# Designs tried in a protein design chat: VH-VL binders against Stromal cell-derived factor 2-like protein (SDF2). Part 3

Target 1, 181 residues: Stromal cell-derived factor 2-like protein (SDF2), of Arabidopsis thaliana (Mouse-ear cress) (q93ze8)
Amino acid sequence: VEITYGSAIKLMHEKTKFRLHSHDVPYGSGSGQQSVTGFPGVVDSNSYWIVKPVPGTTEKQGDAVKSGATIRLQHMKTRKWLHSHLHASPISGNLEVSCFGDDTNSDTGDHWKLIIEGSGKTWKQDQRVRLQHIDTSGYLHSHDKKYQRIAGGQQEVCGIREKKADNIWLAAEGVYLPLNE

## First folded at step 9 (VH-VL)

Design r2 (from p2 with light chain N58Y)
Fold by ESMFold2, look of step 10:
Structure r2 (fold): chain C 181 residues (1-181), chain A 119 residues (1-119), chain B 112 residues (1-112)
Amino acid sequence: as target 1 above (181 residues)
Amino acid sequence: EVQLVESGGDLVQPGRSLRLSCAASGFTFSNYWMSWVRQAPGKGLEWVATISDSGSTTYYPDSVKGRFTISRDNAKNSLYLQMNSLRVEDTALYYCARETELDYGMDVWGQGTLVTVSS
Amino acid sequence: DVLMTQSPLSLPVTPGEPASISCRSSQSIVHSEGYTYLEWYLQKPGQSPQLLIYKVSYRFSGVPDRFSGSGSGTDFTLKISRVEAEDVGVYYCMQGTHWPYTFGQGTKVEIK
C-alpha cells in the first residue's frame, strides 16, 4: 500500500520493532522540548504520525511520496512536528529528536529527507526507509537503549549522522489515504 | 504553573485511619507516575508509595505495606493515600511527587501535608 | 534495603568556596541493564525538595553548571564549584535502582 501525503501512520524501527512515539512529556535535559521515544506495543494512540509536505510545495493530499522527498511528520495527538537539532539525546548523547511547534508553527528543524532502500520510487507500507534530518544530516535512529527506571522501557530515539542498520524504519499500521490518479 | 497540592493531614490517635489527597494542575496528570514521600519532624526523607500512570501497578516499602493504599483518579487529576492502622512512627510531613518515564526522577513536589499520630 | 550514607552531615561554607558531599551505598546501585539511578535533591529552608542531578551526573533542566555529580558502583559525589547564598539547605542522595527507594540522611550546607 502506497504512503500518501495526509496518511496517518506508525513508524516501526526495523531491528527492535518499537514504534515511534511521543506525548506531552518534555525531556529533562537538552532542549526541554516534547520527548520522542520508541514504544514497545503495537496498540498505542500516541504512535500516529501524519505525513505532510514542506510548505510552499505542490504536493497535495493523496499524492505519493517519492524517494528523496523532503517531508514533515506531524504527531497526530499533539499536533507537534518531528524535529531535531544539535542538543544531546538523554541516553546516548547523540542528536536529540523531539517534537516542536504546532499546526501554525513549523521551521526547518522539522524537515526530513525520505530515503527508500533498494529500487523503490515511491514510499510503500513495510518498505525499508531512512529519514535524514535536513539541518543536522542525522538519520532518525533507535537502538536497544531504554528508559527503564520505573517502567517496561521506552526506547531512546535520536539522530546519528552515520548510515547504520539501526536507522531503518517501516511504515506499519495506519490510515492510508487513497492514492491520487 | 505546574503544581501539586496535598491536603487531608490531621492530628489522629494510633489505630485510626486518614486519607490524604494531592491535586495536580498545569500538566497532563495521566502521563506521570506518582509517589508519596514523607519526612518525620527533624528527620530525612522516606519513600512511602508509588503508582503507575494508569494506576494499574503500585509499590510500597514493608513499613507501610498492607496498611497504606495509593490510588489515583486521572479524570479528577488527583492522587490519594489511604492510611489505615496509623502508628506514632507514621508522624510526618507527606509530600506527593511526580516521576517521569524518562528516568529523571521526582521533578515536581507538593508543599506537604502534616500527619501527627499521638495518643 | 539499600542503605545510603552521606558524609559530611553538616557542611558550613563561605560563599564562593567549593563544596563536596559524599554518598555511599551498601550495595551496588547499577541496574541490570547498566544504568545507575542515583539522584541528588536539595531541600532549601522551608521548601520542598527539588531535583538537581539524576543518573549520577545529569543536571536537571535549569540547574546551574556549578553543580556536578560523579561516581560509580557504590561511591558517589556531588560537587558545588562555587557555593552561592541560595545553595543553602539540606542535600539528599537517593537511589532509585532497587525497591524500596532509599535516601541518604542529608547533608546540611549552611553559610559559615
Scores: ipSAE 0.442, ipTM 0.816, lowest interface PAE 2.4, mean pLDDT 92
Fold by ESMFold2, fold request of step 13:
Structure r2 (fold): chain C 181 residues (1-181), chain A 119 residues (1-119), chain B 112 residues (1-112)
Amino acid sequence: as target 1 above (181 residues)
Amino acid sequence: EVQLVESGGDLVQPGRSLRLSCAASGFTFSNYWMSWVRQAPGKGLEWVATISDSGSTTYYPDSVKGRFTISRDNAKNSLYLQMNSLRVEDTALYYCARETELDYGMDVWGQGTLVTVSS
Amino acid sequence: DVLMTQSPLSLPVTPGEPASISCRSSQSIVHSEGYTYLEWYLQKPGQSPQLLIYKVSYRFSGVPDRFSGSGSGTDFTLKISRVEAEDVGVYYCMQGTHWPYTFGQGTKVEIK
């Protein structure tokens, strides 16, 4: 199934099967912006991300997302943008990944380059991809480091500038808008 | 702004019951675990109860287990503490506090509500 | 239950000078996954407690960098590099690794 602009998708970390997650809980250090974590459950309404083009481009709802495209990912329930910057992530001290902005406020810290592994030309469900942050060059990354003070064990999500197996993601569950003619 | 406001503290006799309330505002209440912490006059802090974000799991120290019940109503942004079989040693200022799944402890506290248990 | 013991219980200070508070636990508070959930709270006169330090050494958002935490295993320290008048109050350590959560007795920091 083709991933199009406007689709609402879950992004699954290939190695751990945790889904990219956010909700209205700020980091206690770093930027203090809305937290982004890996969530262990498949059924979670806070794991949906809407695929959006960068403002001012010609891409429209229903268009396929080409390999190498710069995109934004909007958290469905809070309407904030997947974001990164030079603040340190809470567990590993890598690049912090957060949610920032709103429907009317977005900046270049919300921009991610889609990199499709292998020979694919457009983004499809269950395809191995990386998301590279434009401003910091960090790849969206997760690893077996968890928040565990209270039960539930959400996983740290951060940015790392090196290509590693742990920065591979799949578009898993979602509401996929039909491809334009 | 993020706020927690406790209410329901009173002067009661030993053996009686009280219910405390904590009203939450300025944040998404259902995303947070909640705790009650008490402070006897002139004394230190003592943890009393914790409830998970969904309300499905609760924890108590032995000093109150079986007598106190923590509960929440996420639709009303409210936390409760039902205190039964009250004892003189339960006399304290009772705070509600929120805590997160991100391991940084109790980041917001209310101002407390005073419970006095005496004959 | 994990007993948390603070020293000193009263700490008179001159503004501008450093201060140090010790907290010791009756058993290890290192979680099975290797993290240590030791926190420091400040209760200023007439106020509710506020979070200063979590996971031994991480400053909570908005806490000045004159506050630092350290330690491991059973021995922990809060340091204030230069005490200011606004730092007066009672400091509590707290462990969140084991149920039940337990606080130290408190250390009252006051101006001489």
Scores: ipSAE 0.407, ipTM 0.814, lowest interface PAE 3.2, mean pLDDT 93
Fold by OpenDDE, fold request of step 13:
Structure r2 (fold): chain C 181 residues (1-181), chain A 119 residues (1-119), chain B 112 residues (1-112)
Amino acid sequence: as target 1 above (181 residues)
Amino acid sequence: EVQLVESGGDLVQPGRSLRLSCAASGFTFSNYWMSWVRQAPGKGLEWVATISDSGSTTYYPDSVKGRFTISRDNAKNSLYLQMNSLRVEDTALYYCARETELDYGMDVWGQGTLVTVSS
Amino acid sequence: DVLMTQSPLSLPVTPGEPASISCRSSQSIVHSEGYTYLEWYLQKPGQSPQLLIYKVSYRFSGVPDRFSGSGSGTDFTLKISRVEAEDVGVYYCMQGTHWPYTFGQGTKVEIK
């Protein structure tokens, strides 16, 4: 199944199987923006992200997402954009990944380069991909470091410039819009 | 904008009951664990109770276990502390505080409500 | 229960001078997953407590960099590099690793 612009998807971390997750809980350090974590549950409404084009481009809903394309991911429930910057992430001290803005507020910190592993040309479900932040060059990253003081052990999501196995994500569950022909 | 406001503090006799309330505003209440912490006059801080975001899990110290019950109504953005069999040593300013799932601890506190237990 | 012991209990300081508060736990407060949930709170006169430091050494948002936390195992320290008038109050360490949560006795920081 093709991942098209406008599709609502869950991104699953390949190694841990946690889904990219966010809700209205701001970081208490770094940017103070809405936090982004890895959530272990498969059924979770806070793990849907809408694939969006960068403003000023011609891509539209239903278009395929090409390898090498710069995209934005909008959190479905809070309408904030997957974001990164130079602030230190809370656990590992890597690059902080957060949610920023809203339907009318976005900046280049919301831009991620889609990199499909292998020779694939367009993004598909269950395909191994990396998301590289344009401004920081950090790859969307997760690992076995979790928030465990009182909560259910959500894992840290951060950015790291080193290309590792822990940078691999897959589009898993989702609502995929039909491909424009 | 983010605020916790305690209420319900009163003067009561030993053995009586009292219910405290904490009204939350300015944030998504249901995303946070909540706690009560008390401070006797001129003394230090003492943890009283903690409740999970959904209310399914609660924790108490031995000093109040069996007498106090922490609860919440997420629809009303409210935290409660039912205090039964009150003792003189329960006299304190009672704070509600929110706890994040991000390992920070108690990052927002209310102003407190005073409970006085005396014969 | 984990006993948290602070020292000193009273700390008069001169503005601009450094301050150091010790907090010791009666047992290890290292979580099974390797993290240490030691927090520092400040209660300024007439105010509610406020979070300063979490996980031993991380400053909470808005906390000035003159505050720093350190330590490991059972021995922890809060340092103020240059005390200011607004730093007056009672400082509490708290362990959040084990139930029940337990606070230190508090350290009253005053200006000389």
Scores: ipSAE 0.879, ipTM 0.936, lowest interface PAE 0.6, mean pLDDT 96
Fold by OpenDDE, fold request of step 13:
Structure r2 (fold): chain C 181 residues (1-181), chain A 119 residues (1-119), chain B 112 residues (1-112)
Amino acid sequence: as target 1 above (181 residues)
Amino acid sequence: EVQLVESGGDLVQPGRSLRLSCAASGFTFSNYWMSWVRQAPGKGLEWVATISDSGSTTYYPDSVKGRFTISRDNAKNSLYLQMNSLRVEDTALYYCARETELDYGMDVWGQGTLVTVSS
Amino acid sequence: DVLMTQSPLSLPVTPGEPASISCRSSQSIVHSEGYTYLEWYLQKPGQSPQLLIYKVSYRFSGVPDRFSGSGSGTDFTLKISRVEAEDVGVYYCMQGTHWPYTFGQGTKVEIK
């Protein structure tokens, strides 16, 4: 299945199988912005992200997402953008990943370069990809370090500049919009 | 503004029941675990109960287990503490506090509501 | 239950001077996954408790950098590098690793 701009997708961490997750719970450290975590459940409405183009580009809804393209991911429920910056992440002290802004408020901290592993030219479901943050050069990253004080077992999501196996994500569940002909 | 407001505190005799309420506003209540913590006059803090975000899991210390019941109504942004078989030693200011799954602890507290149990 | 023991229970401090509060747990409060959920709360006079430190050494948002937490295993410390008048109140340590949650007795910090 082709992933197009406008599609609502879940990103699954390849190594842990957790899905990229967010909801209205701000960090109590770092930026204080809406938190981003890895969620173990497959069925979760807070794990959908809408693939959006960067303002001023030619890409539009229904277009294929090319490898090397700079994209934004908008959290479907809270309408905030997947974001990163130089703040330390809560558990590992890596680069914090958060949700920022809204439908009318976005900045370059919301920009991620899509990198398809292998020979693929356009983004498809179940393809191994990395998302590299434009401003920090950090890759979207996760690991088995979890928030565990009061159960839940959600894992930390952060940014790290080193390419590692823990940087690989796959578009898993989602509502994929038709490809423009 | 993030806020918790407790109510329901009263003067009651031992053996009676009382129900406390905590009204949450300014945040997504259903995303947080909630706790009750009490403070006897001139004394320290004592944890009383905790409930999960969905309400499916509850925790109590032995001091109140079997007598107190924590519950919540996420549709009403409300936390409750049903206190039965009240004892004199239950006299305290009762705080509600929110807990996040991000390991921060109790980051928001209400002003408290006073429960006095006296013969 | 994990017993949390604070010392001292009363701490008069001259403004601008440092303060140190100890908290000891009767048993390890290290979670099975290696994290220690030791928190410090401050209750200023006439106010509700407020979170200062979580996971031993992490400062909660808005907490001044003059506050610092340290320790491991069963011994923990809260330090104030230079006490200000607004720091007056009762400080509590709390372990959130084991049920039931348990607080220390509290340390009353006052200005001399």
Scores: ipSAE 0.874, ipTM 0.933, lowest interface PAE 0.6, mean pLDDT 96

Design r2 (from p2 with light chain N58Y)
Fold by ESMFold2, fold request of step 13:
Structure r2 (fold): chain C 181 residues (1-181), chain A 119 residues (1-119), chain B 112 residues (1-112)
Amino acid sequence: as target 1 above (181 residues)
Amino acid sequence: EVQLVESGGDLVQPGRSLRLSCAASGFTFSNYWMSWVRQAPGKGLEWVATISDSGSTTYYPDSVKGRFTISRDNAKNSLYLQMNSLRVEDTALYYCARETELDYGMDVWGQGTLVTVSS
Amino acid sequence: DVLMTQSPLSLPVTPGEPASISCRSSQSIVHSEGYTYLEWYLQKPGQSPQLLIYKVSYRFSGVPDRFSGSGSGTDFTLKISRVEAEDVGVYYCMQGTHWPYTFGQGTKVEIK
């Protein structure tokens, strides 16, 4: 199944099976922006991300997302954009990944390059991909490092500049808009 | 404008019961774990209870276990503390505080509600 | 229960001078996964407590750079590099590693 602009998807971290998650809880340090974490459950309304083009480009709702495209990911429930910057992430001290902005406020910190592993030309469900942040060059990353002060912790999500097995993600569950063609 | 407002503090006799409330506003209450912390007049802080974001898990120190019950109503953005079998040593200003799954402790506190247990 | 012991209990300061507060736990507060959930709170006169430092050394958002935390194992320190008049109040350390959560007795910082 093709991932099209406008689709609302869950992004699963390949190695840990945790889904990319956010909700209205800010980081306690760094930017203070809305937190982004890995969530262990598959049934979670805060794990949906809408695939959007960068403003001022020709891509439209229903178009396939090509390998190498620059995209934005909007958190469905809070309307904020997946974002990164030079602040340190809370556990590992890597690049902080947050949610920032709203429907009318987005900047280049919201831009991610889609990198398809293997020979695929367009983004499809269950395909191994990386998301590389344009401004910082960090890959969207997660690992078995958890917030643990309270039982049953979520995983840290961060950016790192090195290509590693732990920055592979899959488009898993979602509402996939039909391909225009 | 994140805010926690406690209420229900009163003067009561030993052995009686009292119910405290904490009203939350300016944030998504159901995303946060909540705690009660008390401070006896002229004394330091003492943790009293914690409840998970869903309300499914609770924690208490031995000093109040079996007498106090923390609860929450996420639809009403409200936290509660039911205090039974009150003792003079329960006399304190009771604070409501929020805490997160992100390990940074209690970041927002209310102003407190005073409970006095005396004959 | 983990006993948290602060020293000194009273700390008169002149604005512009450094200040240091010690906190000692009766047992290790290193969580089994390796993190130490040691926090510092300030209660200014007539106010509720506010979070300053968490996980030993992380400054909470909006806390000035003059505050720093350090320590390991059972011995922890809060330092203020240059005390300002607004820093007056009672400072508490707290451990969140073991149930029940426990606070130190408090250190009253005041202008002399």
Scores: ipSAE 0.450, ipTM 0.825, lowest interface PAE 2.5, mean pLDDT 93
Fold by OpenDDE, look of step 9:
Structure r2 (fold): chain C 181 residues (1-181), chain A 119 residues (1-119), chain B 112 residues (1-112)
Amino acid sequence: as target 1 above (181 residues)
Amino acid sequence: EVQLVESGGDLVQPGRSLRLSCAASGFTFSNYWMSWVRQAPGKGLEWVATISDSGSTTYYPDSVKGRFTISRDNAKNSLYLQMNSLRVEDTALYYCARETELDYGMDVWGQGTLVTVSS
Amino acid sequence: DVLMTQSPLSLPVTPGEPASISCRSSQSIVHSEGYTYLEWYLQKPGQSPQLLIYKVSYRFSGVPDRFSGSGSGTDFTLKISRVEAEDVGVYYCMQGTHWPYTFGQGTKVEIK
């Protein structure tokens, strides 16, 4: 299945199987923006992200997402954009990944380069990809360091400039819009 | 503005029941675990109960277990503490507090509601 | 239950001077996953408690950098590098690693 702009997808961390997750809970450190974590459950309405083009580009809903494309991921429920910056992440001290803005407020911190592993030209479900933050060069990253105080052990999601196995994500569950002819 | 407002505190006799409420506003209530913490007059803090975001999990210390029940109505942004078989030692200012799953602890507290248990 | 013991219970401080509060747990409060959920709360006079430090040494948002937490295992310390008038209140350590949550007795910090 092709991942097209406008599709609502869950990104699964390949190594841990946790899904990229966010909800209206701000970080108590760093940017203070809406937090982003890895969620262990498969069924979770807070783990859907809408694939969006960068403003000013020609890509539109239904278009395939090409390898190397710069994209934005909008959290479906909160309408905030997957974001990163130079603030330190809460657990590992890496690059903080947060959710920022809204339907009318976005900046370059919301820009992620899609990098398909292998020879694939367009993004597909269950395909190994990396998302590299444009401004920081950090790859969307997760690891087994978790928030464990009370909840169900959500993983830290952060940015790291090193290309590692922990940078690999797969589009898993989702609502995929048809490919434009 | 993020805030918690407790209510329901009263003067009651031992053995009676009382239900406290905590009204949450300014944040997505259903995203947070919630706790009750009490403080006897002139004394320190004592944890009373914790409830998960969905309400599916609750925790109590032995001091109140079997007598107190923490619950929530996420649709009403409300936290509750049903207190049964009240004892004199339950006299305290009862705080509701927000607990984040991001390991911070109790990052938002209400102003408390006073429960007095006296013969 | 984990007993949290603070010392001193009363701490008069001259403004501008440093302050140090100790918190000791009766047993390890290291989580099975290796994290230590030791928190410090401040209750200013007539106010509700407020979070200062979490996970031993992390300052909560908005907490001045003159506050610092340290420690490991069963021994923890809250330090104020330069006490200000607004720092007056009762400081509580709390362990959130084991159920039930348990607080220290509190340390009353006041200005001399």
Scores: ipSAE 0.747, ipTM 0.902, lowest interface PAE 0.7, mean pLDDT 96
Fold by ESMFold2, fold request of step 13:
Formats: sequence, structure tokens, C-alpha cells
Structure r2 (fold): chain C 181 residues (1-181), chain A 119 residues (1-119), chain B 112 residues (1-112)
Amino acid sequence: as target 1 above (181 residues)
Amino acid sequence: EVQLVESGGDLVQPGRSLRLSCAASGFTFSNYWMSWVRQAPGKGLEWVATISDSGSTTYYPDSVKGRFTISRDNAKNSLYLQMNSLRVEDTALYYCARETELDYGMDVWGQGTLVTVSS
Amino acid sequence: DVLMTQSPLSLPVTPGEPASISCRSSQSIVHSEGYTYLEWYLQKPGQSPQLLIYKVSYRFSGVPDRFSGSGSGTDFTLKISRVEAEDVGVYYCMQGTHWPYTFGQGTKVEIK
């Protein structure tokens, strides 16, 4: 199934199977912005991300997302954008990944380059991809480092400039809008 | 504005019961673990209870285990502490506090509600 | 239960001077995966506690960089590099590694 602009998808970290997750819990250090983590459950309403073009482009709802496209990912429930910057991530000290902005407030810190592994030309469900942050060059990354003070839990998500196996994500569950004809 | 407001503190006799409430506003209550911490007059802080975000798991120290019950109603953004078989030693200012899944401890506290147990 | 012992219990300070508070645990508070959930809280006069430091050395959002935490295993320290008048109050260490959570007895910092 083709990933189109306007689709609402879960992004699964290939190696650990945790889904990219957010909700209105701010980081206690770094930017203080809304946290982004990996979540172990498949049934979670806070793991949906809407695929959106960068403002000022001609891409429209239902268009395929081409390899190398710059995109934004909007957290469905909070309407904030997947974001990164030079603040340190809470556990590993890598690049912090957060949610920032709203429906009318977005900046270049919300821009991610879609990199399809292999020879695919457009983004499809279950395809291995990387998301490289434009401003910092960090790849969206996760690893088996968890928040553990209370029971659980969720996995750290961060940005790392090195290409690693732990930067691979798959579009898993979602509501996939049909391709435009 | 993130806020926690405790209520229900009172002067009661030993052996009686009280129910404390904590009203949460300005944040999504169901995303947070919640705790009660008390402070006896002129004394330090003592942790009293913790409840998970869903309410499915609770923790207590031996000093209150079996007498106190922490609970929550996520639809009403409310935390509760049911205190049974109260003792003079339970006299304290009772705070509610939120805890995060992000490991930084108790970041928001209420102003406290006073419980006095005296004959 | 893990006993947390603070020293000193009373700390008169002159503004602009450094201050140091010790916290010692009766057993290791290093979690099995190597994290140490030691926190410092400040209770200013007439206020509820506020979080300063977590995981030994991380400053909570909005906490000035004159506050620093250090230590390992059972021996921990909070330092204030230059005490200001607003820093007056009772400082508590707390361990969150083992149930039950336990606080130190408090260190009252006041202007001489």
C-alpha cells in the first residue's frame, strides 16, 4: 500500500518493534518541548502521525511520497510536528526529538527527508526507510534504552547523524489515503 | 497553567476515616502517574502512595499499607486517598504530586490539605 | 527501606558563597541497569516542594546552572556555586530506585 500525503500512519522501529509515540508530557530537560518516545503496544491512539508536505509546495492529499522528499509528520492527537534540534536527548545525550508547534505554527525544525532503503521510488507500507532531519542531519533513531524510574516503559527516541541499523522505520498500521489518479 | 489542588483535610478522631481529593487541570491527567506525599508538622517529607497512569498498579509504604487506598478517576481528572483507621501519627499536610514516565520525578505538587488526627 | 541521611541539617550561608549538602544512602541506589534515581527537592518557606535535580546530576527545566548534583553508589552531593537569597529553604534528597521511595531528613539553608 502506497503512503500518500494525508495518510495517518504508525512508524515502527524495525529492530525493537516499538512505535513512534507522543503525548502532552514535556521533557524535564533540554528544550522542555513535548516528548517523543517509542511505545511497545500496537493499539495506541498516540502513535498516529499524519504525513504532510512542506508549506509552499504543490503536493496535495493523495499524492505519493517520493524517495528523497522533504516532509513533515504531524502528531494526530496533539497536532504538533515531529521536530528536532541541538538539545541533548534525555538518556543517551544524542539529538533531542520532540513535538513542536501547532496547525498554524511550523518551522524548518519540522522538516525530514524521506530516504527509502533499496530501489523503491515511492514510499510504501512495510518498506524500510530512514527519516533524516534537515536542519541537524540527524536520522530518526531509537534503541533499547528505556525510561525505567516507574514501571514500563517507553523507549528513547533521538537523532543520530551516523547511519545505523537503529535508524530504520516501517510504516505499519494506519489509515492510508488512496493514490490520486 | 498546570495545577493540582488538594481538598478534604479535616480534624478527626483516631480510628475514623477521611477521603482526600486532588483536582488536576492544565494537563492530560491520564498521562501521569500520581503520588501522595505527606509532611508532619515541623518534620520532613514522607512518601505515602503512588498510582499508575491507568490506575492498575499501586504502591504503599508499610506505615499505611492496608489502611490507605490511592485511586483515580481519569474521566474527572481526580486523584483520591481513602484513609481508614486514622492514627495520631497520620497528622500531616498531604500533597499530591505528579510523576512522569520520563524519569524526572515529581515535577508538579499541589499546595497540600491538612489532616489532623486528635482526640 | 533505604535510609537517606543528609548532612548538615542546618546550613547558614552568606550570599555569594558556595554551599554543599551531602546525602548518603544506607544501601546502593543504583538500579540494575545502572541508572540512579536520586533527586533533590527544594521547599522554600511557605511553599510546596519543587524539583531541582534528578538522576543525580540532571537539572530540571528552569533550574539555574549554579545548582549541580554529583555522586554515585551511596554518596551524593548537591552544590550551589553562589548562593542567592531566593535559594533559602529546606533541601531534601530522595531516592526513587527502590520501593518505598524515601527522603532525607532535610537541610535547612538560611542566610546568616
Scores: ipSAE 0.424, ipTM 0.819, lowest interface PAE 3.1, mean pLDDT 93
Fold by OpenDDE, look of step 10:
Structure r2 (fold): chain C 181 residues (1-181), chain A 119 residues (1-119), chain B 112 residues (1-112)
Amino acid sequence: as target 1 above (181 residues)
Amino acid sequence: EVQLVESGGDLVQPGRSLRLSCAASGFTFSNYWMSWVRQAPGKGLEWVATISDSGSTTYYPDSVKGRFTISRDNAKNSLYLQMNSLRVEDTALYYCARETELDYGMDVWGQGTLVTVSS
Amino acid sequence: DVLMTQSPLSLPVTPGEPASISCRSSQSIVHSEGYTYLEWYLQKPGQSPQLLIYKVSYRFSGVPDRFSGSGSGTDFTLKISRVEAEDVGVYYCMQGTHWPYTFGQGTKVEIK
């Protein structure tokens, strides 16, 4: 199945199987923005992200997402954008990944380069990909370090400039819009 | 504005029951763990109870276990503390506090509601 | 239960001077995963407690950088580099690693 702009998808961390997750809980330090974590549950309404183009581009809903394209991911429930910057992440001290803005407020910190592993040209379900933050060059990253104070068990999601196995994500569950003919 | 407002504090005799309420506003209540912390007059802070975001998990210290019950109604953005078999040493200002799963503790506190247990 | 012991219990300070508060736990408060959930709270006169420091050394959002936390294992310290009048109140350490949560006795910081 093709991942098209406008599709709502869950991104699964390949190594841990956790899904990219966010909800209305701010970080206690760093940017103070809405937190982004890895969630272990498969069924979770807070793990859907809508694939969006960068404003000013020609891509539209239903178009395939090409390898190397710069995209935005909008959290479906809170309408904030997957974001990163130079603030330190709370556990590992890497690059903080957060949710920022809304339907009418976005900046270059919301821009991610889609990198398909292998020879694929367009993004597909269950395909190994990396998301590289444009401004910081950090890859969307996760690891087995978790928030453990009150048994949440959610893992840290952060940005790291080094290309590692822990940077691999897959579009898993989702609602996929049909490909434009 | 993020806010917690406690209510229900009263003067009661030992052995009686009392139910405290905490009304949350300005944030998604169901995303947060919640706690009760009390402070006897002129004394320090004492943890009383904690409840998970869904309400499925609760924690108590031995000092109140079996007598106090923490609960929540996420649809009403409300936290509760049912206090039974009250003792004189339960006299305190009772705070509700918001906790997160992000390891940074109790970041929002109410103004407290006063419970006085006296014969 | 983990006993948290603060010292001193009373700390008169001169504005502009540094202050230091110690907090000792009766046992290790290091989580099995290696994290230490030691928090510092400030209760200003007539107000509710407020979070200052979490996980030993992380400053909560909005907390001035004159506040710093340090320590490991069972010994922890809160430092104020330059005490201001608004820093008056009772400071509490709390461990959140083990159930039940336990607070220190509190340290009352006053202006001389």
Scores: ipSAE 0.798, ipTM 0.911, lowest interface PAE 0.7, mean pLDDT 96

